# VH-VL binders against Small ribosomal subunit protein eS1 (rps3ae), part 13

Target 1, 206 residues: Small ribosomal subunit protein eS1 (rps3ae), of Methanocorpusculum labreanum (a2sq57)
Amino acid sequence: MARKKQSGGRKVEGWKAKNWYKVHAPEFLGKQFIGEIISSNPENVPGRVLTVSLGELIQDYSKQNVRASFKIMNVAGDAAYTQFNGHEMTKEFVRAMVKKRASRVDSTITVTPLGSTRELQVTITAFTINHARLSQVQELRAKMVKVVEDSAKEADFESFVSAMLKGELSKKMFAECKPIFPVRRIEIIKSESVSSAADRAAALIR
Below, E stands for the ipSAE of ESMFold2; O stands for the ipSAE of OpenDDE; V2 stands for 0.75 times the mean of E and O plus 0.25 times the DockQ between their complexes.

## First folded at step 2 (VH-VL)

Design a02z (from h03 with heavy chain S99D W100L K101Y G102T Y103K T104W N106P; framework fv_zigakibart; at its last look DockQ between E and O 0.05; V2 from the best seeds 0.00; counts 0 for: pae E 11.1 > 2, placed apart)
Fold by ESMFold2, look of step 2:
Structure a02z (fold): chain C 206 residues (1-206), chain A 121 residues (1-121), chain B 107 residues (1-107)
Amino acid sequence: as target 1 above (206 residues)
Amino acid sequence: QVQLVQSGAEVKKPGASVKVSCKASGYTFTSYYMHWVRQAPGQGLEWMGYINPSGGSTKYNEKFKGKATMTSDTSASTAYMELSSLRSDDTAVYYCARDLYTKWLPYFDYWGQGTTVTVSS
Amino acid sequence: DIVMTQSPSTLSASVGDRVTITCKASQSISSWVAWYQQKPGKAPKLLISKASSLESGVPSRFSGSGSGTEFTLTISSLQPDDFATYFCQQYNSYPWTFGQGTKLEIK
């Protein structure tokens, strides 16, 4: 078969202008390599979001079902640096926690860690050992929320995120909720960095 | 250049208290946790706890709760550890050490020179 | 607490020897191990993190390996400056714990 001449191999100047950028996790996670991106203009790199397995990022098998998202904030040379954008446990992992004849207690709250301008919306889920009555569910929910809110008042943004990702907040919630009703697990299954309440209020006034 | 400079050796009697200082330079003091590690004569290393200079939060190894109190002075870039009710088995070299990963994976890239605390009757 | 057990406690060797120091964890800790060198009267110095990652400025004759519960520090050809005490440290979970140390002595 005759080889056909194609313009792509001879005129690729636009493609040749693209550069590779090595993307690194935030400093509090060790600035570990999390991936590469390609762009023709370094000004187009900030704002992009990468999602990676937390277990692969930190080499911890217990975190294999947790996805972490990082937003690129700046570029230096061939490196791009990120901030924590959010995390989410996979749907498969969360579904596997559900047991028949047990209750699931959910709450979504927004916290502002100590001294931070950044807010986090977090989704907390408790899985009981046995079916819980409505009053027990309400008491569990109140306790879970209080633990997370109090923890945010006592920790800066990176400390709060670290405690959340390492499972320290989950362990604390478990200990505090245990006297209320038997729980199997309490997890923060999702977090998302969101605009501050002040920014949202300002936008509504406009 | 990152440097941690600790206060000088102390000789104390049982029942007294001692406050060890660790002055940091060459980096942003509030960006890294400061840990304290002790080494009894001829022995290994024991992690005692940390302080986050940003906000002053602390965490102690259970073995040292009630014995050690960790504080910091951000304006002086200095961390402190006070040991109370000293006993002879508190005789050790006490190190401050910087946490490279700040909050997640604490291993220690820079150490102070150590402060020898000797407790004898 | 996770117990880190080093072997041997004391190791005698000559310049040019290949030596291996072992650290065993009482439970799986993935690769969350650091190795330190401590010379008499001095503070520990970080050599290796994440079981095998060499710290900047550490000679390439030092290497680390292992995962799970067993970890090794290897020095491929001993130099005079390598005679010191070596510690492993786990940073998988609180409290952070160290091995008891391996003293590397001149034979």
Scores: ipSAE 0.006, ipTM 0.474, lowest interface PAE 11.1, mean pLDDT 84
Fold by OpenDDE, look of step 2:
Structure a02z (fold): chain C 206 residues (1-206), chain A 121 residues (1-121), chain B 107 residues (1-107)
Amino acid sequence: as target 1 above (206 residues)
Amino acid sequence: QVQLVQSGAEVKKPGASVKVSCKASGYTFTSYYMHWVRQAPGQGLEWMGYINPSGGSTKYNEKFKGKATMTSDTSASTAYMELSSLRSDDTAVYYCARDLYTKWLPYFDYWGQGTTVTVSS
Amino acid sequence: DIVMTQSPSTLSASVGDRVTITCKASQSISSWVAWYQQKPGKAPKLLISKASSLESGVPSRFSGSGSGTEFTLTISSLQPDDFATYFCQQYNSYPWTFGQGTKLEIK
């Protein structure tokens, strides 16, 4: 009586059904739908970053040359919620703003908005009308930095980011820099979220 | 360990000036804003202003504009506050205080021991 | 300027008592309140930030609550080391302002 070798059916590791998650912008930016991501495991969704056109996000065509990045923080059902992670102007746009016989003045600073443990590294660029002397460049830098620092001390994180993205900080910088040296435009061309020691500590407790 | 060490007690006459120092150690001096807070005898605390040692930017309480001047020496990791045209009501303990955790937070984790300034005729 | 009014100015209590100190702001300041403890001849010590966030090294008997215009510091069971002056601070708007202080004394 030949014992029928039960053919151990290779459990075809079932293709774990991939779920789609709808990613939404932060509340202060209107919680708009910004895209979809696919994952077989919801636990792998947090930490992913999506980049979108700011112009599309806030329906301002003047901001089409700005890309905003959002980091997924949590998932609820099929919805993924984000926090602002940074922004960047397109290289082409920045290049187009550089004129012959004029100066480009750059400054990078890290700020912490009011009550926040989150830091933002921001890059500010002033485009002058004429060539600026070193002393003038230094004064412009100092003024731009001061405006941004002061603004950060007066606004919470969301308010600061909103002001930054909407160009309010740029307008303020422009107004305060104009008396120092003729400028054509001042832009915050880049921002990056920087994890603070506190944030890192909080993440370790989780 | 983070430490803020202030200069010693001062006794001045009305109309004189005084300069208080705050020497920082145990951290990167330029990475944190330094604030000044005063406390009159038996009174509450008053925020006077801050200095960003990185670049030297300052913000003053309007009440102390013209009275207090804040400076810093990054090479010495020292913040200074000068009080001019001293009056009797300037008699107080003056504290330097560091922002918490980052370049700044509007509350203070480390304080100097305080400098008593007495203005007496 | 935002005025921070603390109550009471003086509080007498015994070891083991539950103590509550209140700070009222002249306008809404969200949760941007810090609490400090100060002992005689010493600099203030930070206890709580953002109205309810307990700082590292501060005993769990301390707690903060409140939003808008009313804030409270609570000590659940008073210890001998807790007799001191307490200050609230707002950091919602410049200039930053402090309460007048509450002196906690041993009954």
Scores: ipSAE 0.000, ipTM 0.523, lowest interface PAE 10.9, mean pLDDT 87
ESMFold2 (binder alone), look of step 2: mean pLDDT 92; pTM 0.938

Design h03w (from h03 with heavy chain W100Y Y103W; framework fv_zigakibart; at its last look DockQ between E and O 0.45; V2 from the best seeds 0.00; counts 0 for: pae E 2.2 > 2)
Fold by ESMFold2, look of step 2:
Structure h03w (fold): chain C 206 residues (1-206), chain A 121 residues (1-121), chain B 107 residues (1-107)
Amino acid sequence: as target 1 above (206 residues)
Amino acid sequence: QVQLVQSGAEVKKPGASVKVSCKASGYTFTSYYMHWVRQAPGQGLEWMGYINPSGGSTKYNEKFKGKATMTSDTSASTAYMELSSLRSDDTAVYYCARSYKGWTLNYFDYWGQGTTVTVSS
Amino acid sequence: DIVMTQSPSTLSASVGDRVTITCKASQSISSWVAWYQQKPGKAPKLLISKASSLESGVPSRFSGSGSGTEFTLTISSLQPDDFATYFCQQYNSYPWTFGQGTKLEIK
């Protein structure tokens, strides 16, 4: 907003003009505006990733420490449209969950929501109240994984992502793990959209 | 111009089945959930469930599991709800309604005109 | 299930009146509330989403407020077209549930 030649939808200096593109969230989140990017060529815009605060995106302060990522898939006019690419809790937020004389149980798994061609790699972390023995850690890990895998079998892509970002999967894991060992917190701290094995196989036969 | 046009009124005997249709136009059918909502005579609204036309997955209100079956035909942009083993207390107006799929947007922005199903001997 | 309790059940009012309708949730539902207007023999019509966001094409005399467990729908100056039944709906947790309705009648 400060400098005329450096702002707006078009740079006037030189012939290779750059244009502004308004980037929109996926339709399941209402296609709301999430930011702008600049490029001289619309063909260079697909593939770019924008990361925003989930709390600001959905107007929910409890999600301010969650970052959501969206990958641009196509451009129409001055608008760019995205799909969900993943999320991550900030490192500061995760670090604050760690307590002395307690155990941290981590697992990274890949799930394919019901009817989806897209896979999600999710990272699950549990923080116990006290030090847990190896057998308790293994039982906690198995239960966390089972809850997330079972949930993915019963939910379409948008519903699974919604349950994950809303914190409902974390609540379910907490409830299921509580009888095994005292748990202070269980979270899905990261997710990333990955190509399915079928999609990768199709790419190889090109 | 979003429109949801439902099939006409039905009169059925107890024990029969009925299949209500909801034809969508003016938007990308597979991008939204299609919900079914019941309103018994003189009463409020009850959410019955939804179908995701992309892939055909469903979510049912527990009260209607086994009673209602929701399907869709993406080539015709049409959602269907079948009610089985009809009883007199199934007499109601049945609405289709769409929503965005994300949890922050699961309100119903467009509704069909409703289909009256009357069950009597 | 989250119970949505509306009050009053019936309200008599005159054209020009300011009217408020309250909806209470049995547990916190953040701001995930919608309001609908329904006239006899017609489908419900969306008025408000996210507790306070006015739907496009809805007259500005309608407004919504609230968060957590209590929500209100306000009509600032009642018009003849506003006599109808009003429902709140939560979309915080499955199953989605509606309030029992508030019938707004001409006095």
Scores: ipSAE 0.537, ipTM 0.794, lowest interface PAE 2.2, mean pLDDT 88
Fold by OpenDDE, look of step 2:
Structure h03w (fold): chain C 206 residues (1-206), chain A 121 residues (1-121), chain B 107 residues (1-107)
Amino acid sequence: as target 1 above (206 residues)
Amino acid sequence: QVQLVQSGAEVKKPGASVKVSCKASGYTFTSYYMHWVRQAPGQGLEWMGYINPSGGSTKYNEKFKGKATMTSDTSASTAYMELSSLRSDDTAVYYCARSYKGWTLNYFDYWGQGTTVTVSS
Amino acid sequence: DIVMTQSPSTLSASVGDRVTITCKASQSISSWVAWYQQKPGKAPKLLISKASSLESGVPSRFSGSGSGTEFTLTISSLQPDDFATYFCQQYNSYPWTFGQGTKLEIK
């Protein structure tokens, strides 16, 4: 009586059907569709970051050299909703603004917009017309930092980011720095969302 | 439904002050800017400024700096605009209007019914 | 300040006509233009945002176009309810400014 070897059928672990999620920009940027992501588990979708051209997003060619990053915060059905995570100007654009016999003045600061628990690290760059002395550089830095700090104190997170991306802060900095030293352009070349100490603490408890 | 209800018509003498109110309902008051726009008789629309009810920050048209003061009460979901040192040329209909806070959405989707302010000697 | 020059100031038309209103900006404002309809004694009503986005509840006979410095509002077939004053508005730069308005009258 030959014992029929029960061929242990390899349970083909059912390929969990991957779902597509439509990712949308934040409301303050018009909730535009910015891309799709695929996931087999909706719980793994939050926390993912998408980067897009700001120029394409808002249909403004003047912003083509700006890349904006968005972090998915929540998913509802097949829609994924994001918050602003930061921006960066293209390296080529920043390089093109550097001129011979001129100075590049960089300053990085962390600001907390009004009523927000979110911190934003902002990198400001001034491009001068002529070579600036150390004292002039310091004064420019101080002025740029002050303008950004003051703006953050007066604006909520969405308003601050809007002003930043629109170039209003740059314009204000330019106007206030021009009397100090001849500048060609001032740009916020980078911003990064910094996890609050609270968020970091919460992440450690998880 | 979103509604903006303004205070009634005002008649004032030159040199006086007037305070117009705009009560918001049907939405989260702090999530939008409240703007003020005036329209003189037979004239176009002029943007005066806005208040962010979240934090109370304001932005004024330079033309109206010193003339208009914008405030808000979040508990009452009400925005206020005070006009000081009234002149005959301040005679107009004053509108409150809502906008989103984002730069791409800075148009007026809802308006109050308007408040007529008449300045007469 | 950005000046919005609206033309014509007055337009006479008949029901069923195609009507076009133009707004020219003193500088480039990308697509940050809104159009409003105002009837006598009433507040303005938003028709179009972002130069071409029709608002909810606005009839499809209304359309907007343009970018940069020139913008147009078009009514494809004028209806009796469309006789009003129309305003363009830019929201590219502070202060926000409006056109002078176009009064659409019954011919």
Scores: ipSAE 0.376, ipTM 0.777, lowest interface PAE 1.6, mean pLDDT 91
ESMFold2 (binder alone), look of step 2: mean pLDDT 95; pTM 0.961

## First folded at step 4 (VH-VL; framework fv_zigakibart)

Design w1 (from h03w with heavy chain S57R, light chain N92D; at its last look DockQ between E and O 0.25; V2 from the best seeds 0.00; counts 0 for: pae E 7.8 > 2)
Fold by ESMFold2, look of step 4:
Structure w1 (fold): chain C 206 residues (1-206), chain A 121 residues (1-121), chain B 107 residues (1-107)
Amino acid sequence: as target 1 above (206 residues)
Amino acid sequence: QVQLVQSGAEVKKPGASVKVSCKASGYTFTSYYMHWVRQAPGQGLEWMGYINPSGGRTKYNEKFKGKATMTSDTSASTAYMELSSLRSDDTAVYYCARSYKGWTLNYFDYWGQGTTVTVSS
Amino acid sequence: DIVMTQSPSTLSASVGDRVTITCKASQSISSWVAWYQQKPGKAPKLLISKASSLESGVPSRFSGSGSGTEFTLTISSLQPDDFATYFCQQYDSYPWTFGQGTKLEIK
């Protein structure tokens, strides 16, 4: 393959310098470094999403089963700053919670933390010790949903996300569900930050 | 050099209120949380809450919700805590203390000298 | 709330001794523990964060260890300046809580 540059009356092909951008976690996580991206145009950097292990991000191995996603919102110099976009427990971890002869209770809800225009779609899952009757399943589901909804009404976005990621909401749900039926574990296995009705409507179609 | 300088000791009657100040210097005031910690005479330490000076958001320990009100003035690099409806068991030393922002970074690397509030009948 | 329980509540020791103070959490808190020294009439002073990270300017005779529910502060060779009350603090979950304190006094 011949590589020849033409220098005469034709315009020389321009080269766009590529720049590295250091991506930082949101303020409530201390703006810690979460990765790098490369782009030739800073206008293309906002909107990109990075997913990292929460355990690796905060150097806490008890959180290795959680992946957190961050969406780049702006660039300043060689730094890119993010908002929390969502989280998901690893598929392997969730699969390991499933037990034969036990019940799984799922619910997906959308909450709007206090004073926030941002919404979170949250997937809650409880795993019982033994098989639960339908009425017990419905009582568990109602309690789990109520705990999360009430917590969102009293917390701003960052506080709610922190309580969710730290497992504080899971602990509260566990305590409040214990009188209803023996539960082994209650977790928020997934969340997704949504900011428009169009995004939520599109998710229902998929 | 980071410094947190608190207002002086206060003696109050039951039912009164008091406002304690904490003036910060030697760092960017809005880049850190400001916390308040209580220590009753001869007792341990109790975290009361914090304020984020950037935007003024607060988080309170539920034990002190309604008792304490935390504010800040970014132009003066000063945090405030007001205690209302004072009772004798509010007698304590009240500290301001800063931390980095971030849930894994909420240890207190600098403390004010403390403000003694005495409530007596 | 996470309860932090320190042991012992009072410790008598001599200059040059090696002392160990233990802090036990009521649930797992990973490594999110700090240790403070407090002298009478003074504010607490940060010694250690993240269970074992020594704060800048703190003498190397201080060390910390532990993970999960049990944490230890060690002073390898006591000096006269080390007689004080020591507190652990967890910063894993709100509300952040302190141990009840360990008073280290001269024998």
Scores: ipSAE 0.014, ipTM 0.573, lowest interface PAE 7.8, mean pLDDT 86
Fold by OpenDDE, look of step 4:
Structure w1 (fold): chain C 206 residues (1-206), chain A 121 residues (1-121), chain B 107 residues (1-107)
Amino acid sequence: as target 1 above (206 residues)
Amino acid sequence: QVQLVQSGAEVKKPGASVKVSCKASGYTFTSYYMHWVRQAPGQGLEWMGYINPSGGRTKYNEKFKGKATMTSDTSASTAYMELSSLRSDDTAVYYCARSYKGWTLNYFDYWGQGTTVTVSS
Amino acid sequence: DIVMTQSPSTLSASVGDRVTITCKASQSISSWVAWYQQKPGKAPKLLISKASSLESGVPSRFSGSGSGTEFTLTISSLQPDDFATYFCQQYDSYPWTFGQGTKLEIK
C-alpha cells in the first residue's frame, strides 16, 4: 500500500495587498511630491531613501546637477514624510569644473547645525585658476572649513541646508578665499546625514 | 488657524523708542522666520529683516541696522521689534510676517494686522 | 540690492476686464517671486508664490507667470473684490525687495 505522499500544497502565501505610498519632500523644500513607493507593510517604509534632482524638485534649472536624497521618517495613511538625507553633485558636473594646470582642493568636515542633533558630513571642493602650492591649499582648506563651521554654529538644520543648497555658503567661501588664492569656483559637492551614535544605538536595540 | 496679532498704534516724539510686538498662534513658532516689513504712508513695502525664533539669529536690511532691533520670546510665541531714535520718516505701518526657513518658501504667507507708529513733534 | 520695477503704477479697469501687471527684476531671480494683494487699511495677502503657484483659497482668475527677470500677474476677469493694490516681491536674495505697487482702480 504505497503511502500517497500528501503533496504539501504550497500555501500560496496570500498576496498581501501592497499599498502605494506618496513620498513628500520636507516642508522647507516645499513638501513636493517626490515619488511613490510600494510596500505590503507600512512598517517597512520608514528608512527608505529616495534620490531626486534638486532642479526638478524646486523647479530651478540651475540646480539640475544636484541630486538630493530624502529618508522616509514616518508614514501617515498613504503619505510618507521625509527628512533631508544629503545631496551630491553629478560626477559629470564636478569633472567639468576640473581644469588643466589648476588645483582641486577638497575638504570633508562634519558639522552639527545649531539646536540640531543631526550631524551632516559636508564635502567642499575649491577649483583654482592656477596650480596651488601646498601651503596655499592648506590655507584655502582652513578658510573653507571655517566658513562652513561658522555657518553651522549660527543656523539651525533647515536654515543651514537651505543656505548650502542655495549656494550661499559657496558664495561666502568664494569671497573669503579669493584674496588667498585665485579660485574659479567653490562648491559643496556632497553632504551626508550622519546618524548619531545614539541613533545607531537605538536602532540596534530595536 | 495661523494668526499674527500685533500691538496697538503708537505715537512717539522724535528721539524716543518704540517696541512693537507680534504674537503668533496656530503654528509652531520656532519653525518659521518672523519678518518685519515697513510701509510708509502712500509708499510701498520695505523689508526690514527677520528673526529666527529658533536660536534668535537675526538678519537685518542694511538700511535698518542700528534702527531696528528684533527679538523673540519663544515661551510667549511673540516677536518684538524695537525702533530707536525715532524720526518723522519712521512714521509708518509696521507688519510682522512669517516665512518658512527654506529658501523656496521665503515668501510671506501670513501677516499681522500692522502697527501704526507715528512720530510727531 | 535687487530692484523690482513694477508696472503700471496705476491701472483703471472695469469689471470683467483682463488685467495684467508686470514686474521686472534688475537681475535674474529664477522663479522666486511672490505676488500680494493689499486693500486699504489691511495687511498684504499672499496670492501667488514661486512666480506661478496659486495659493490656497485664491480664485483661479488669478495667475502668475515668468522666470528670470520678467514676471506677470494676470487677472482673467476682474471682479469687484479685486480692486486693490498689488505688489510683487523677490525672495531670491537678501534684502528681499518689493515692487512699487500697482493700484487697480475702477474705471
Scores: ipSAE 0.463, ipTM 0.805, lowest interface PAE 1.2, mean pLDDT 91
ESMFold2 (binder alone), look of step 4: mean pLDDT 95; pTM 0.961

Design w2 (from h03w with heavy chain S31R, light chain N92D; at its last look DockQ between E and O 0.56; V2 from the best seeds 0.00; counts 0 for: pae E 2.5 > 2)
Fold by OpenDDE, look of step 4:
Structure w2 (fold): chain C 206 residues (1-206), chain A 121 residues (1-121), chain B 107 residues (1-107)
Amino acid sequence: as target 1 above (206 residues)
Amino acid sequence: QVQLVQSGAEVKKPGASVKVSCKASGYTFTRYYMHWVRQAPGQGLEWMGYINPSGGSTKYNEKFKGKATMTSDTSASTAYMELSSLRSDDTAVYYCARSYKGWTLNYFDYWGQGTTVTVSS
Amino acid sequence: DIVMTQSPSTLSASVGDRVTITCKASQSISSWVAWYQQKPGKAPKLLISKASSLESGVPSRFSGSGSGTEFTLTISSLQPDDFATYFCQQYDSYPWTFGQGTKLEIK
């Protein structure tokens, strides 16, 4: 009597209805629609990061070479709300700014805007007209860092990020660095939100 | 509903000072910049500067540096503008107006009713 | 400073007319222009932001267009309540500046 192997019916895991969520930019950038994400569980939506062209987001073509990242913080209904997570200039754009017989001066600093618990790691790049000596490079770095640090001390997170993305910080750095050494351009080529130790710790307890 | 209510009309002598207040309600005071804009009689609008109620940072139009001092009281949701060394050409209606802190939203969505400051000998 | 040159300074029109006000910036300011309506003895009222975004509660007969250096406010069919002074404002860079204003009067 051949024991009929009961073909364990593959429990068709019930197609949990996937919901679409509309992701919106932060309020300080106009709460524009960024895109849609799909999830079967709304609890899995927070923490996801979307990257978009800043130029497209704000309809400013001068910012087409900037990619902005947004982290979903919360979901309400079918809407997902984000916070600024960082930005990056396109590699092509950065490469195009590098010239022969000139120097590229990079500096990375972490700043905490006024009243904010959020830290932002910022990478500043100066493109010089001519080759800079080590001493000149150091002076340029110091000046750039100071400008950004001073700005962070005086501005809250939204204001600081706005000034950064708008190019006001770059303009200020350029103005202050020009007397030190001939510079062609100064850009904040990258920023990254750094989770505070407290946030990391809180995430581990959850 | 968002409301900005300014203090009443002021008449001052040359050389005096005046402090105008702007009380905000219906929104989180610290989330917006408070700007001041003046309008001389029969003239256009001039931006004077803003205060960030969050932290108290200010930005002034160079034209009004030394003339205008902007302050805020977050507990009272009130912004203040003091004009010093008043002259006849300071006669104007002064408006407070809010804007969001984001650079894409730096327009004036709500205005106070205006405060008339008259400087007369 | 960015200069906003608004034209015309005065415009006489009739109810039902199409009205156009222009604002020219001294330099490119992308789309960072707002339009305001001001009635006598009243504070300005925001009509349009980002050159073309109509504010909530503003009638659809109002529209804004333009980018770079030239901007336009259009009223498609003038209503009695539209007779006022209109201002453009740039918020591209500090200091923020306004146009000189356009007084819209009844013909």
Scores: ipSAE 0.387, ipTM 0.782, lowest interface PAE 1.7, mean pLDDT 91
Fold by ESMFold2, look of step 4:
Structure w2 (fold): chain C 206 residues (1-206), chain A 121 residues (1-121), chain B 107 residues (1-107)
Amino acid sequence: as target 1 above (206 residues)
Amino acid sequence: QVQLVQSGAEVKKPGASVKVSCKASGYTFTRYYMHWVRQAPGQGLEWMGYINPSGGSTKYNEKFKGKATMTSDTSASTAYMELSSLRSDDTAVYYCARSYKGWTLNYFDYWGQGTTVTVSS
Amino acid sequence: DIVMTQSPSTLSASVGDRVTITCKASQSISSWVAWYQQKPGKAPKLLISKASSLESGVPSRFSGSGSGTEFTLTISSLQPDDFATYFCQQYDSYPWTFGQGTKLEIK
């Protein structure tokens, strides 16, 4: 191409020497190896996000349909260390929960676990056994939200994330929603670490 | 090296209180939970609860709510457990023990040497 | 509460013997089991986590197995240092609980 002609005549210095960095899960998950990245400059490594199967991370096949994301916060030597950035159930797994002639109840909320400055946006989905009226859907949604919000107010960040990933919050929501309307399943299908409300408001103003 | 050093043995009368300390060294104190585990004479081990030194949140075994109060001092890398309204059946060795915070890692990789609390008239 | 039942309560064995100690959980706990060794007057020492993962520095003669409700600790060839009390612990569900202990004695 004619555009490459100018760069082809220019003497381009070869790419800078690149180093491999071993990326480790957060300490509350055992700091185990989750992958490698390559970069010519350690200052370019923080901020990158890796996504791995939770099942492979903790060696538990029942979690193979859960993907966990980790954001690199710092580098030391050839190692990069992360914090929890979020999780998501695979699309295939969520799609398998959908049933015809039933209601799907969704809610996305933001919580701040006890003693944490970090906010976590969570997406909760309930699947009913049969069609639910709007008032029942709204009552289910309110109960799901209350369970998760109350849990976040009483748990530190690591404990809340653990209860979420382990499925304890889903189990609690199921138990508390069952008297309201027959539910087949309730899951937290996604979570995402987000900036504070103040930071988001500042970004909107530019 | 990781080390947990507990305060010395205590002899108390029924109705008194005792506060056991556990000083941590060789690791970042706030990155791990600190648990308390009791062992009555000639008996097994019983988990009492933990404190998260980062922020001070606690979780208690229901059996020990109202009996045990767990606190920490991050500047001294020290965890504390206070037992109130002591009875003779509170006579035991009390251990501090640390764990990672994630649910897949709540086993106790390092233990204090234990503090014997004896409750007698 | 999940009850962890160990068997036997006391086990007599000789140096060189192969021994097994069993823990049975009152409900499924996946693989979230740890094993500890405790010598008289001392704190417990972690041997195994996640039912079968050997802790660093623990001799390879120790091994663990099991999932669900039944778990075993095996010592393939007893050494004099192995005579102690052994405990299992579940960390699947609050409150975390221990087995009652198995005292391994020299015969």
Scores: ipSAE 0.495, ipTM 0.770, lowest interface PAE 2.5, mean pLDDT 88
ESMFold2 (binder alone), look of step 4: mean pLDDT 94; pTM 0.960

